# Ledger of designs, part 204: VHH binders against p49116

Target 1, 238 residues: p49116
Amino acid sequence: EGPLLSDTHVTFKLTMPSPMPEYLNVHYICESASRLLFLSMHWARSIPAFQALGQDCNTSLVRACWNELFTLGLAQCAQVMSLSTILAAIVNHLQNSIQEDKLSGDRIKQVMEHIWKLQEFCNSMAKLDIDGYEYAYLKAIVLFSPDHPGLTSTSQIEKFQEKAQMELQDYVQKTYSEDTYRLARILVRLPALRLMSSNITEELFFTGLIGNVSIDSIIPYILKMETAEYNGQITGAS
Below, E stands for the ipSAE of ESMFold2; O stands for the ipSAE of OpenDDE; V2 stands for 0.75 times the mean of E and O plus 0.25 times the DockQ between their complexes.

## First folded at step 12 (VHH)

Design ue10 (framework vhh_brivekimig_d4; at its last look DockQ between E and O 0.69; V2 from the best seeds 0.00; counts 0 for: pae E 5.1 > 2)
Fold by OpenDDE, look of step 12:
Structure ue10 (fold): chain B 238 residues (1-238), chain A 121 residues (1-121)
Amino acid sequence: as target 1 above (238 residues)
Amino acid sequence: EVQLVESGGGVVQPGGSLRLSCAASGFTFSSYDMSWVRQAPGKGPEWVSSITGSGGSTLYADSVKGRFTISRDNSKNTLYLQMNSLRPEDTALYYCVKGGYLPWRRTFDISSQGTLVTVSS
């Protein structure tokens, strides 16, 4: 068996909508987030081990971890996305809703805390200066998590996760040999992902979806989407 | 040249059924996701449903979920929309569109004539 990930899986280039509007509206935020989501899912789809799990298992796996995968993507693409600006815009939109008395105090607190967690996580990852290989392996570890309820083929998933962890370990040891505790320092960031609400993430970034389609509903579709369709729309070639 | 020709529209009573067809030509049909879009009088275009190139996955707007079924026959370069339990609010011009569902899409490239569906008592 070959490695879980190849160099092709390290590439993770997000193309933002152009031009960036002067005012970051819900549409821009939604499109940006959707592009990242698509990129993340298609990244997963490109992994042979992921394909080997079968369609049903693949779908269930992504449904279980999409929020974590998406959040890692946010961290990785934070600069390209101008994530701080996007989050500020979201806060501003929320502020408007608050003024209109559309949200309860508890809900406001919950949402603001979530935004804070997102920002802190991304900042922490930036501070660690995580490189593309490390992100790829971290995404794989998150993707191949066997501890989600309702999953099939958990033994295989676990094996893939172990393989991802081993490859990450080898990479870190080779690349950052003088930083003995880098691996541990990186891995201890993963629990923060489990504290984040997928529902709140969906509400913040995907409220403007056409037809009010849920992320849960769109996942199977995205995973089966023709590559040409995705690439054409993301790169603006069509 | 990409050509899409819709058919199957008509007048039906509420609760009735229709099956729309779209004949596609001028491109490799199976390599592209396809969608149905409708436009009601006085309203903008509304996405209805999409299907992947292979037909392996489908997606529906909430307004039609459970009532409409999108399918395709790649051997015939044809897209279908089975519409059951039709409602007056389903009255619209229905268009076949090359391309799949995009969450952020607000406009649709409609280049065909469409087929009219009228649901009335």
Scores: ipSAE 0.731, ipTM 0.880, lowest interface PAE 0.7, mean pLDDT 92
Fold by ESMFold2, look of step 12:
Structure ue10 (fold): chain B 238 residues (1-238), chain A 121 residues (1-121)
Amino acid sequence: as target 1 above (238 residues)
Amino acid sequence: EVQLVESGGGVVQPGGSLRLSCAASGFTFSSYDMSWVRQAPGKGPEWVSSITGSGGSTLYADSVKGRFTISRDNSKNTLYLQMNSLRPEDTALYYCVKGGYLPWRRTFDISSQGTLVTVSS
């Protein structure tokens, strides 16, 4: 069978809500995050290998790795999103919550440490100048992770991950032939994704609009949405 | 022109049931996700439930989960909301909306008149 990804899977263009408000607010942050989430889910759903696993396996796989995909998306789109500005606005909001005694000091410390880890991850990816092909293969490697609890078809998932790793290696060696250590430097960044908390990601990017519904619980709905509705969610059209 | 007409609202006692219907025309119904949105007196609109175009997946606000069931009949271009174990807090004007709205959306493209549900003794 053919390559795991084609050139169509390299395109990953996030369109931000317009106009950008002078003062960032929770609605703008949540809409921006929603578009990235749907862009990431659309990307995963379009992969033939992903489609071949079947709908139950697909749902389980995405529920297990959505936060890692979302975090890679944040890093890839950090400039377009003005992520540093968004995180600064969130930090200011957290400071106000301390002054009004709305959150525990321990929780705020956890959230601030997570923000720091996220900033450091995005900075490390920017320093490596990761290109769109490399991001696509990295996302495929985290998507096809066979070691998550409760997965079926783990042998086939592992084969797809090995294929993504091989294609990344081939791409890096051909495109960056004089940079012997580039592949190793890229792969060393991936373990940090497992340290990112889905609970805190929801608080950072979806708090204020998500009542009692977690991203994990909406993934089955998202994956089954009509393609036309999907594109509307990515661009914010309604 | 998209036309959405709700029906089935009324007055019921707490614990009662109602079934809302929404007749759709002016678009290919089966190609679009559909949603229910409600607006209680003096409050802003609140998303209630969504269903995919095929009917293969549904999503519910936590406030109605386990009590409400969204469904559709694509052969009749009709969306339904079965509302069981109704509470006074469910009193609202209920709208059907074209599109797969999500819990974090605060604005809705409401193009219909809605149907009133009142839960009181």
Scores: ipSAE 0.156, ipTM 0.601, lowest interface PAE 5.1, mean pLDDT 85
ESMFold2 (binder alone), look of step 12: mean pLDDT 84; pTM 0.842

Design ue11 (framework vhh_brivekimig_d4; at its last look DockQ between E and O 0.74; V2 from the best seeds 0.77)
Fold by ESMFold2, look of step 12:
Structure ue11 (fold): chain B 238 residues (1-238), chain A 121 residues (1-121)
Amino acid sequence: as target 1 above (238 residues)
Amino acid sequence: EVQLVESGGGVVQPGGSLRLSCAASGFTFSSYDMSWVRQAPGKGPEWVSSITGSGGSTLYADSVKGRFTISRDNSKNTLYLQMNSLRPEDTALYYCVKGGYLPWRKTFDLSSQGTLVTVSS
């Protein structure tokens, strides 16, 4: 029993590399995205319900949903990240690649469609003025998704998702009592997250990772890393 | 204070193997993620591998994945790097580093002496 999330899970403070370079580059974009990924994974690992599922289940869940959590993080932190500027720089690079015949037309079409979906998702969330509590519950609903293939303990995962949904409902009804349909409007945004390709997200945001490591290999590492160094680094980062 | 002492380097032929060791003191070894970093002649430091404090997860640079294995013995405060199928481009001074993988880390604390690995025909 007890609440699924506490007030400590609502805080979601992204610290950006400072200052923003005159010309955006793959290293700045990758560092910014990496900070968001690590923040999202540490958020997930701090949840008691997540901890209770065990390490193998934790890794399987996060591998299945990391892109959805990351995308929610992008929407939540879009202003702090200057996301519109980052996406514009990526689009310009892709257009230059077409002019120079460097990439397949089919691949570029897929990537541009992904960017459009991402922009539309972030705009729709901004229009709804989603608050930090609502983002925390939405992330929990996405994290505790029992319908991903290969998961164990799906009954327990489903119970945690239902609890996240209930807590979101209670919060919205109390805080936005005049807006009867707010919960429904928020929840209909979630299916768009399943349209986001983790492969394309990795290409857009994570090409410059130190050691050329894959996101699939980093996730189990982040979930098990010691937190003291990370917490100290984030406190000092700008 | 913190002390890291590397050993096990040497000269080997391409395809050979070496095992590096790092003796740690001055801190609670099991509470920290650890890394190996190498520096080839005329180049900057290059992250090689990291391991979590418990040893429960490892991470490798793509250039060494499948050939190198990081491990630790927390009862002996010792970090290891098993290097197999060595190539000339693995020639470098290898450092043991307190701290894990962070993709935005630009500098490493290379205050130790390191251990030299030379891969030569």
Scores: ipSAE 0.772, ipTM 0.909, lowest interface PAE 0.9, mean pLDDT 89
Fold by OpenDDE, look of step 12:
Structure ue11 (fold): chain B 238 residues (1-238), chain A 121 residues (1-121)
Amino acid sequence: as target 1 above (238 residues)
Amino acid sequence: EVQLVESGGGVVQPGGSLRLSCAASGFTFSSYDMSWVRQAPGKGPEWVSSITGSGGSTLYADSVKGRFTISRDNSKNTLYLQMNSLRPEDTALYYCVKGGYLPWRKTFDLSSQGTLVTVSS
């Protein structure tokens, strides 16, 4: 069969809300994060192999890995998003909550550590100078992870993951032939994604979702929504 | 021209049920996600529910989850909202909206007349 990913899957362009406010409020952060989430989900659903898994399986797959996909997206779009500024704003908002004694000391520590892990991960990816193809393959490897509990068609998922890994290997070998250990350096970053809490990510970036909808509940909707709806809102055409 | 006409509103007692309908015209209905939005007296618009163009996926606000059911008949260009276990806080003008759920959407095109739902003992 053909390759898992095509050049169309390499493109990953996030459009930020405009204009950027002087003060990054919760709404701006949520919208920015939501746009990235939608982009990531739509990227996934554009992969033929993902579609081949069927709706139930691919929905379960995304539910299992959305935090990792989202985090890779943050890393990839860190410059466009001004991620450091967003994270600083989040910390500032948290400071307000701290002042109001709304959070326990342990919770504060957990949240701050999570923010640190996010920043560190993104910095590490920037340091590696990961390109668009490498990000695409890394996202595919993360997406087609067969080791999540409750998944069906794990054999097929594993095959897709292997294919993604092979294509990444071939690409790195071809593009970075003089860097013998680049593939290993890239792949060794993936375990950091599994140490990040999806719950904390949701709380940090998606607080204040309209109707108090959870990421878990919105995923099947995003995967089936009309593309025109999302694109129209992002481009401002509607 | 896009036209949306809501119907089915009325007065019901707490615990009662209503079924709202929205007749759509002026666009390819099946190609668009649709939503219900409500506005209570003195309050801003509140998103209630959305359904994808094909009808394959639905989404609900926490305030109505388990009580309301959104559906559509693309052959009739009609959107529905089955409302069960109605509460006084559900009292509002209900609008059919062209477009689906967006997490950051706070403004809605409420150019239609809407249908009034009153829940009162």
Scores: ipSAE 0.794, ipTM 0.895, lowest interface PAE 0.7, mean pLDDT 93
ESMFold2 (binder alone), look of step 12: mean pLDDT 83; pTM 0.836

Design ue12 (framework vhh_brivekimig_d4; at its last look DockQ between E and O 0.59; V2 from the best seeds 0.00; counts 0 for: pae E 5.8 > 2)
Fold by ESMFold2, look of step 12:
Structure ue12 (fold): chain B 238 residues (1-238), chain A 121 residues (1-121)
Amino acid sequence: as target 1 above (238 residues)
Amino acid sequence: EVQLVESGGGVVQPGGSLRLSCAASGFTFSSYDMSWVRQAPGKGPEWVSAITGSGGSTLYADSVKGRFTISRDNSKNTLYLQMNSLRPEDTALYYCVKGGYLPWRKTFDISSQGTLVTVSS
């Protein structure tokens, strides 16, 4: 019944904590990432198709895809966030952790490889000049993925994903009619999202590089927040 | 005017239990998530637990999981914290705060006096 997304779902405006400190610190990074996470969850929650699936299914979907959704958000907001600067600050922190023997060499290698993969993904999306409509449909395709274990409404989720794919195809064909391979180039970037480790994303952005909190445990709380509290958490205002 | 009044603190031996209450007024209580925050002597505030406006979802700091239970009664505009198996490190001034907070947040909008919990032998 109608399009999966409306123009209100294309808007994706991230507001960074103010003022930006002269030197980035763990608090600024975690607050910035927190705002992006809430913005991404608010976006997902606002979609009528998502609302129709019910609370248990909503929680299962978001638990399965939050890292992919967050990574798409990082790519979309990379310039506003100064993501390259944030990643550089994280790398500097990791160098200090090596000097203090707080992390194993194998873990540091794993984390550095993840940072490289994230940078390459964001760079590839920037070079393709992915627009806001395309990001919205890509996020919907990732959100309504029926192939994750533990999902209960997989037939309905498949239908919504197919709708998102169709709407993306129609948009790209209309808007980029002279670029016959644009849709294919966009879609082949999605598998890279599955290579991103949610465990490492949590350490990089949400716990100050120490895994004290699981986003998985927070998701039911975020999805059930009152609408007024959602907006306050996105901006840090109250 | 928003007012939050904590009660139920006291002195208890390790392993004991206390139940904290927070009476809320001056806002539509059921429309807001609520949190408990504690501050040990000489330390900064520490997030303890949060609950959604409806009471349908809760979060806990790792240090209190399985020992503390947050709850609310929206008909009485009251937030609760049941604290079991108390340890000396739980000694702190406990505040209720309006709003949901994430576990990594280190700043809080505390506008109340709090209730003191002392766990000692």
Scores: ipSAE 0.106, ipTM 0.562, lowest interface PAE 5.8, mean pLDDT 84
Fold by OpenDDE, look of step 12:
Structure ue12 (fold): chain B 238 residues (1-238), chain A 121 residues (1-121)
Amino acid sequence: as target 1 above (238 residues)
Amino acid sequence: EVQLVESGGGVVQPGGSLRLSCAASGFTFSSYDMSWVRQAPGKGPEWVSAITGSGGSTLYADSVKGRFTISRDNSKNTLYLQMNSLRPEDTALYYCVKGGYLPWRKTFDISSQGTLVTVSS
């Protein structure tokens, strides 16, 4: 069979809301995050191997790994998003909640640690100077993870993950031949994604979802929605 | 020209049921996600439910989840909303909207007349 990913899967361009407000409000953050989420999901569904798993399986897969995909997306789009500024804004908004004594000390600590982990992860990826191909393969490795509970077709998922890993290895060897340990350095970053709470991520970036819809509930919808709907809204062509 | 015509509204008692319909024309219906939006008196528009173009996936606001069912018949260019266990807070003008759910959408392009649903004892 052909490669898992093609050059079309390397392109990952996030379009930010325009205009950027003077201060980053919850709406702006939510919209930016949502756009990234949609982009990530649409990226996944564009992979033939992902489609081959069937609707139930691929939906379960995305439900299991969306926070990791999203985080990789944050890292990849950190500059375009001004991620540091977004995170600072989130902290500022949280301070208001703190002042109102709405959060326990333990919860505050958890949230702040999560934000720190996100920032550190993104900084570490930037330091490694991960390119678009490497991000694509890393996302594929994360997407096709067979070790999540409740998954069906785990053997097939594992095969796809292995294929992603092999293609990444080949790419790194070809492109960065003088850096013999680059692959290892890149892969060693993946465990950090598993330490991040999906619940906290959802709370930080998606608290302003219209209709109080959970990410879990919108994933099947995003995977089946018409692409024109999303693209039209992003380009303003609607 | 895009035309959307809602029907099926009326007066019902709490716990009652209604089925709304929306006849669509002027565009390829099956190629677009559709939504129901409602506006209660003195309130802004509220997204209620969405369905993908193929009808393969549906989404609901928490306020109506488990009570409302969105569906579509692409052969008839018609969108439906089955509303069960109606509550007084469901009282609103209901609009059919071309377009699906977007988490950040606060405004809706409402060009139709809507259909009035009144839930009252």
Scores: ipSAE 0.812, ipTM 0.905, lowest interface PAE 0.6, mean pLDDT 93
ESMFold2 (binder alone), look of step 12: mean pLDDT 83; pTM 0.831

Design ue13 (framework vhh_brivekimig_d4; at its last look DockQ between E and O 0.71; V2 from the best seeds 0.76)
Fold by ESMFold2, look of step 12:
Structure ue13 (fold): chain B 238 residues (1-238), chain A 121 residues (1-121)
Amino acid sequence: as target 1 above (238 residues)
Amino acid sequence: EVQLVESGGGVVQPGGSLRLSCAASGFTFSSYDMSWVRQAPGKGPEWVSSITGRGGSTLYADSVKGRFTISRDNSKNTLYLQMNSLRPEDTALYYCVKGGYLPWRKTFDISSQGTLVTVSS
């Protein structure tokens, strides 16, 4: 019944907070990450196949995959966000917490391992030179995952995921016809996303959200919010 | 001309309840997310709660979650805040704001007088 994604779903333009502070702080990091989260959720809600699943299914899907979608967004927008600088600032803060005995050694080890996994993932995607079309289809494959617990309509979700996989295959074969193994190299990156902890991602990037709201509570809000104000704020944010 | 008029404030004892109302005019109410913001004496504004334009989703600051309930009646162009289990820390001037929750919104379009809630024994 037509393509899963159109050209409008390939555009993924992140607008950063302005101005960038002289010293990175939890506020700037949280605002930057929040802009990416909102962009990712609005991307997902704009997809006709996603809309067709109904609002309860939509919320369940995004709650299950938001961290994977966010991580793909970090990789795609790593240069615009200055992600390496943000991660370095987070590492410096963690080292200060050890010195001040504010966090346990086990927790800090978990967080540092997560940061290393995130850096490795982003580096691997950069080395593969993943383009905007490929990112869009990878995000769709992640979004339409039928194997999350508690989902309804899993047969329809699986059909949409298969369609995303086929459209990615067609795109890669047409655009990179001389690179026989490109699709395989791209797809083998996806399992790493399941190793990312949503709890640690929230601690790294979303400590300092206004009102101390949780990501699980924000997701249904973003999926149902009126878009005219959001679109106007994006235009005026720069 | 956008107008927002808050009412329902007053003096209550700890553990008490109040229901705030906000009458909206001058815009298509159902097309906008709405928020409550409060300002305690000598402090800056604090976001309290937001609700989507169609009322399908709500969001609460952790400090009020479970005690406050935001709602709206689009047929009456009215926003509500049901405040239960009130604490002295909830003492503030409460404002109705056109617009929803956005983490990068650091200032609020407060152009109304608000309604004062005082929680004191």
Scores: ipSAE 0.757, ipTM 0.902, lowest interface PAE 1.0, mean pLDDT 89
Fold by OpenDDE, look of step 12:
Structure ue13 (fold): chain B 238 residues (1-238), chain A 121 residues (1-121)
Amino acid sequence: as target 1 above (238 residues)
Amino acid sequence: EVQLVESGGGVVQPGGSLRLSCAASGFTFSSYDMSWVRQAPGKGPEWVSSITGRGGSTLYADSVKGRFTISRDNSKNTLYLQMNSLRPEDTALYYCVKGGYLPWRKTFDISSQGTLVTVSS
């Protein structure tokens, strides 16, 4: 069997909506986030091992880990997205809700803590100067996590995760031979992803979807949609 | 030239059912996701449902989920919308649209005449 990932899986280019508005409104945030989500899902479905799991397992797997994948994507695309600016805008929008007494004090705290966790995670990844290959393997490790409830083919998923880990190890050893503990430093960042609420992430970034379609509902659709549809809209070709 | 022709609209009572059809031509039908969009009087276009090119996945607006079913027959280049348990608020012109659901889509390229669905007692 060949490697889990190829060089084609290292490419992860997010195209932001253009033009960038002077004021980052909810629509801009939602579109940016949605583009990242779609990119992440399409990245996953491009992996042969992922395809080999079958549609039902694929869908369940993505449903379980989409928040983690999305967060890794945020970290990876933080500069292109101007993530700090987006998060600031989100906070500003939340302030309006606070002023209108729409949120409880506890909820406000919860949401603000979540935003802080996101920012901290992305900053930590930036400090580590994670490269495209490392991100690809980290996403694969997160994607092929067998410890989510309700998954089928867990043995095979575990095998794929191990393969991702091995390939990451080999890559780090080869590329960063002078940094003996780089692999460990990278992997210890993954637990932070599990502390983040998917519900809060959905509320913060996908408000435009809320009331229309849930992330849970859209995942199967994204995984099976025609690639040309997404690409055409992103590039403006159609 | 892309052509989309909707049919199947009519007048029904609340709780009734209709089946809409859309005949597509001028493009490789199976290679494109398709959508239904509706426009009620005095309102803007509203996305209703989408289906992937191969028909493997469907998506619905919350307002129609559980009541409407989108399907397609690629051999006939036809898109369908089965509408059950119709409500007065479902009254609208229904349009077939080339393209799938995108969360950020505000406008739809509507080039067809649509088919009128009227739900009234």
Scores: ipSAE 0.794, ipTM 0.898, lowest interface PAE 0.7, mean pLDDT 93
ESMFold2 (binder alone), look of step 12: mean pLDDT 83; pTM 0.830

Design ue14 (framework vhh_brivekimig_d4; at its last look DockQ between E and O 0.51; V2 from the best seeds 0.00; counts 0 for: pae E 8.7 > 2)
Fold by ESMFold2, look of step 12:
Structure ue14 (fold): chain B 238 residues (1-238), chain A 121 residues (1-121)
Amino acid sequence: as target 1 above (238 residues)
Amino acid sequence: EVQLVESGGGVVQPGGSLRLSCAASGFTFSSYDMSWVRQAPGKGPEWVSSITRSGGSTLYADSVKGRFTISRDNSKNTLYLQMNSLRPEDTALYYCVKGGYLPWRKTFDISSQGTLVTVSS
């Protein structure tokens, strides 16, 4: 009962590893991405509606949507992360990999198209000047998606998603009353998230740190961690 | 004051087994995730395994998966590590650590003496 999100769910503060190296490297990119991932999962875990679904359903939801949630986080934190600089460094690395014959031409095309789609998504969100409240509701809509295969409690998940949509609509109408089409402009961005490949996201942001361990395999453990342990992983301090 | 006391280490031949124990006191053991960390001579600490407070979920470093088993007994405030098919590269001081750690962590809050495991012919 009550609103789906509270003010504590709007705050989304990413802290970058310090110091920033002169040349971006795999360790810095992976640590930065890991902080964003765990901030996103801490955010989802803290929502009472999410907690109400039960542990097995929670794991299934996060496994299904972690890449979409991570991508929204990239867009929200793009300036703090210097995401354009990170992606430029990755593109330069890919060009060197062609010369070293490490990737097939077809794979390079896939990865470059994914980077382009990611850049376009982040730029479109920046052009709309999406605020923290709007991001929080968009993340909730993505999190409570009832149409992923294999989910239980889909009726309850759908009800939570509809509540997130209603609260976003009310917020936009109250806050941006002179922009009749703002809600529609925001919502048409969401389908692009389903086109983002979790496999390529892992390759771009997590390969040097994870090795053979996929994000899917660690999600159950991350969701069961204590809040203090989460905060230690997010900041790198423990 | 948090106190963690490891035991069960020793010298063992390659392929052998050891069972490590960690007696915990000075905190509510059942409220915390727990981990094993090891440090080989001349190297930095390496995360080995973690277990949730209830024991319901475990995670292992790739180097020990299928050979090591973490467990806990909350009624005895004790953490365990069953180590099978030991290899020379498993030679290290093994530490029990309060808290859950993930595979990428390179720093740990080690406050104990550890127990030495030596795997050699």
Scores: ipSAE 0.012, ipTM 0.377, lowest interface PAE 8.7, mean pLDDT 83
Fold by OpenDDE, look of step 12:
Structure ue14 (fold): chain B 238 residues (1-238), chain A 121 residues (1-121)
Amino acid sequence: as target 1 above (238 residues)
Amino acid sequence: EVQLVESGGGVVQPGGSLRLSCAASGFTFSSYDMSWVRQAPGKGPEWVSSITRSGGSTLYADSVKGRFTISRDNSKNTLYLQMNSLRPEDTALYYCVKGGYLPWRKTFDISSQGTLVTVSS
C-alpha cells in the first residue's frame, strides 16, 4: 500500500510573525500559536491515510490529539519560535493576573506546573536532538492514536499507528544504527504529552482568538479551509 | 475588479430575523473562503462568521453562535447570512469579505458599502 509518510511530510516550517515586538503581547503569542496550530492541522490533512479515514473521523481524531500535536510542534519549532521567551512572557502576563487576584492559588499552581511541563518536554526533546523525520513519525503516532474515546474506525487508526511506528523504527535503525536504544528513548517521551491539559494549553496560547472561538470549534474549519488563505497571510502574499 | 454587494438589511424588533445576501463578482467565488464582518456605530469592525469555499465548514463568533447561519451558493456567486433572534447589540453595518477566518485578524479588507441592520424596539 505504500509508506504512511513521504519526504513531503517531513517538512515542517513555521513562519513567525514579523517583526517580533519588544514586548510579547497576547496577540503576538496567539498569532504565533495559531500559525503553529494551522501548520500542524494542515500537516495532518496532507497525509493520505488521514484523508482515508473520512471527514467525521478526521475531525474527531484531531479534536482528541490536537494538544499533543501542538506540543510536539512547540518542541520542534522551539528555536524558531523563541519558545522560552514566549513562555516567559506568558508567565509575566499571569503575574499580572495574580496581582489582581483573578486566580486562585490552586489554579496558579496548575498553570505554572503546566508551563514547567511544556518547557521540560521541549528541553528533553532538544537534548535528544530529534530530527525532522523522527518528529514526523512521532506526530503520526500521536495523531493515529486509537485509544481516545468516541473514535470510529479504531482498527484502521491502529493500523496506521503501527505503520508509523514501524517506519520510525526502520528510519532510526538505518540512520542511527550505532545507537541501539534511540527508538526506545524517543518513544518514552510520548507519555509526557498525555499529562498535559488541553484546556490549560488553550488558555495559555489561544486566549486572543478573534471571536472568542474555541479550539474545538475551529478545528473542523482549519481542516477544510482554503490553504491559500493561510499561506497568503503567512508569506505576506495578499 | 473584486465587487461585493450586500443586501437584505433593515429595521427589526428584538427577536426578529433577517437574511442578508452578498453578490460577488470579479473573482472566482468558489475558490475562496468568505466571511461576514460587521461594524457597530462607534466601534471597530468585528468578525461575525466564515465559510469555506465548498461550504463544507462554517465558523461563528461566540456572540452570534447558535443564532446566525452562514451559507453560500457558488452557482450564484452569492453569500448568505441568516440572522435569527436578533438583539440590539447586533445593530451594525454588515459587510461581505473575501477570505476566511484567521484567529489573529484585526483588520478586514472592506471595500463594499455594506448593508445596515438595525435592531430596536
Scores: ipSAE 0.863, ipTM 0.931, lowest interface PAE 0.6, mean pLDDT 94
ESMFold2 (binder alone), look of step 12: mean pLDDT 83; pTM 0.836

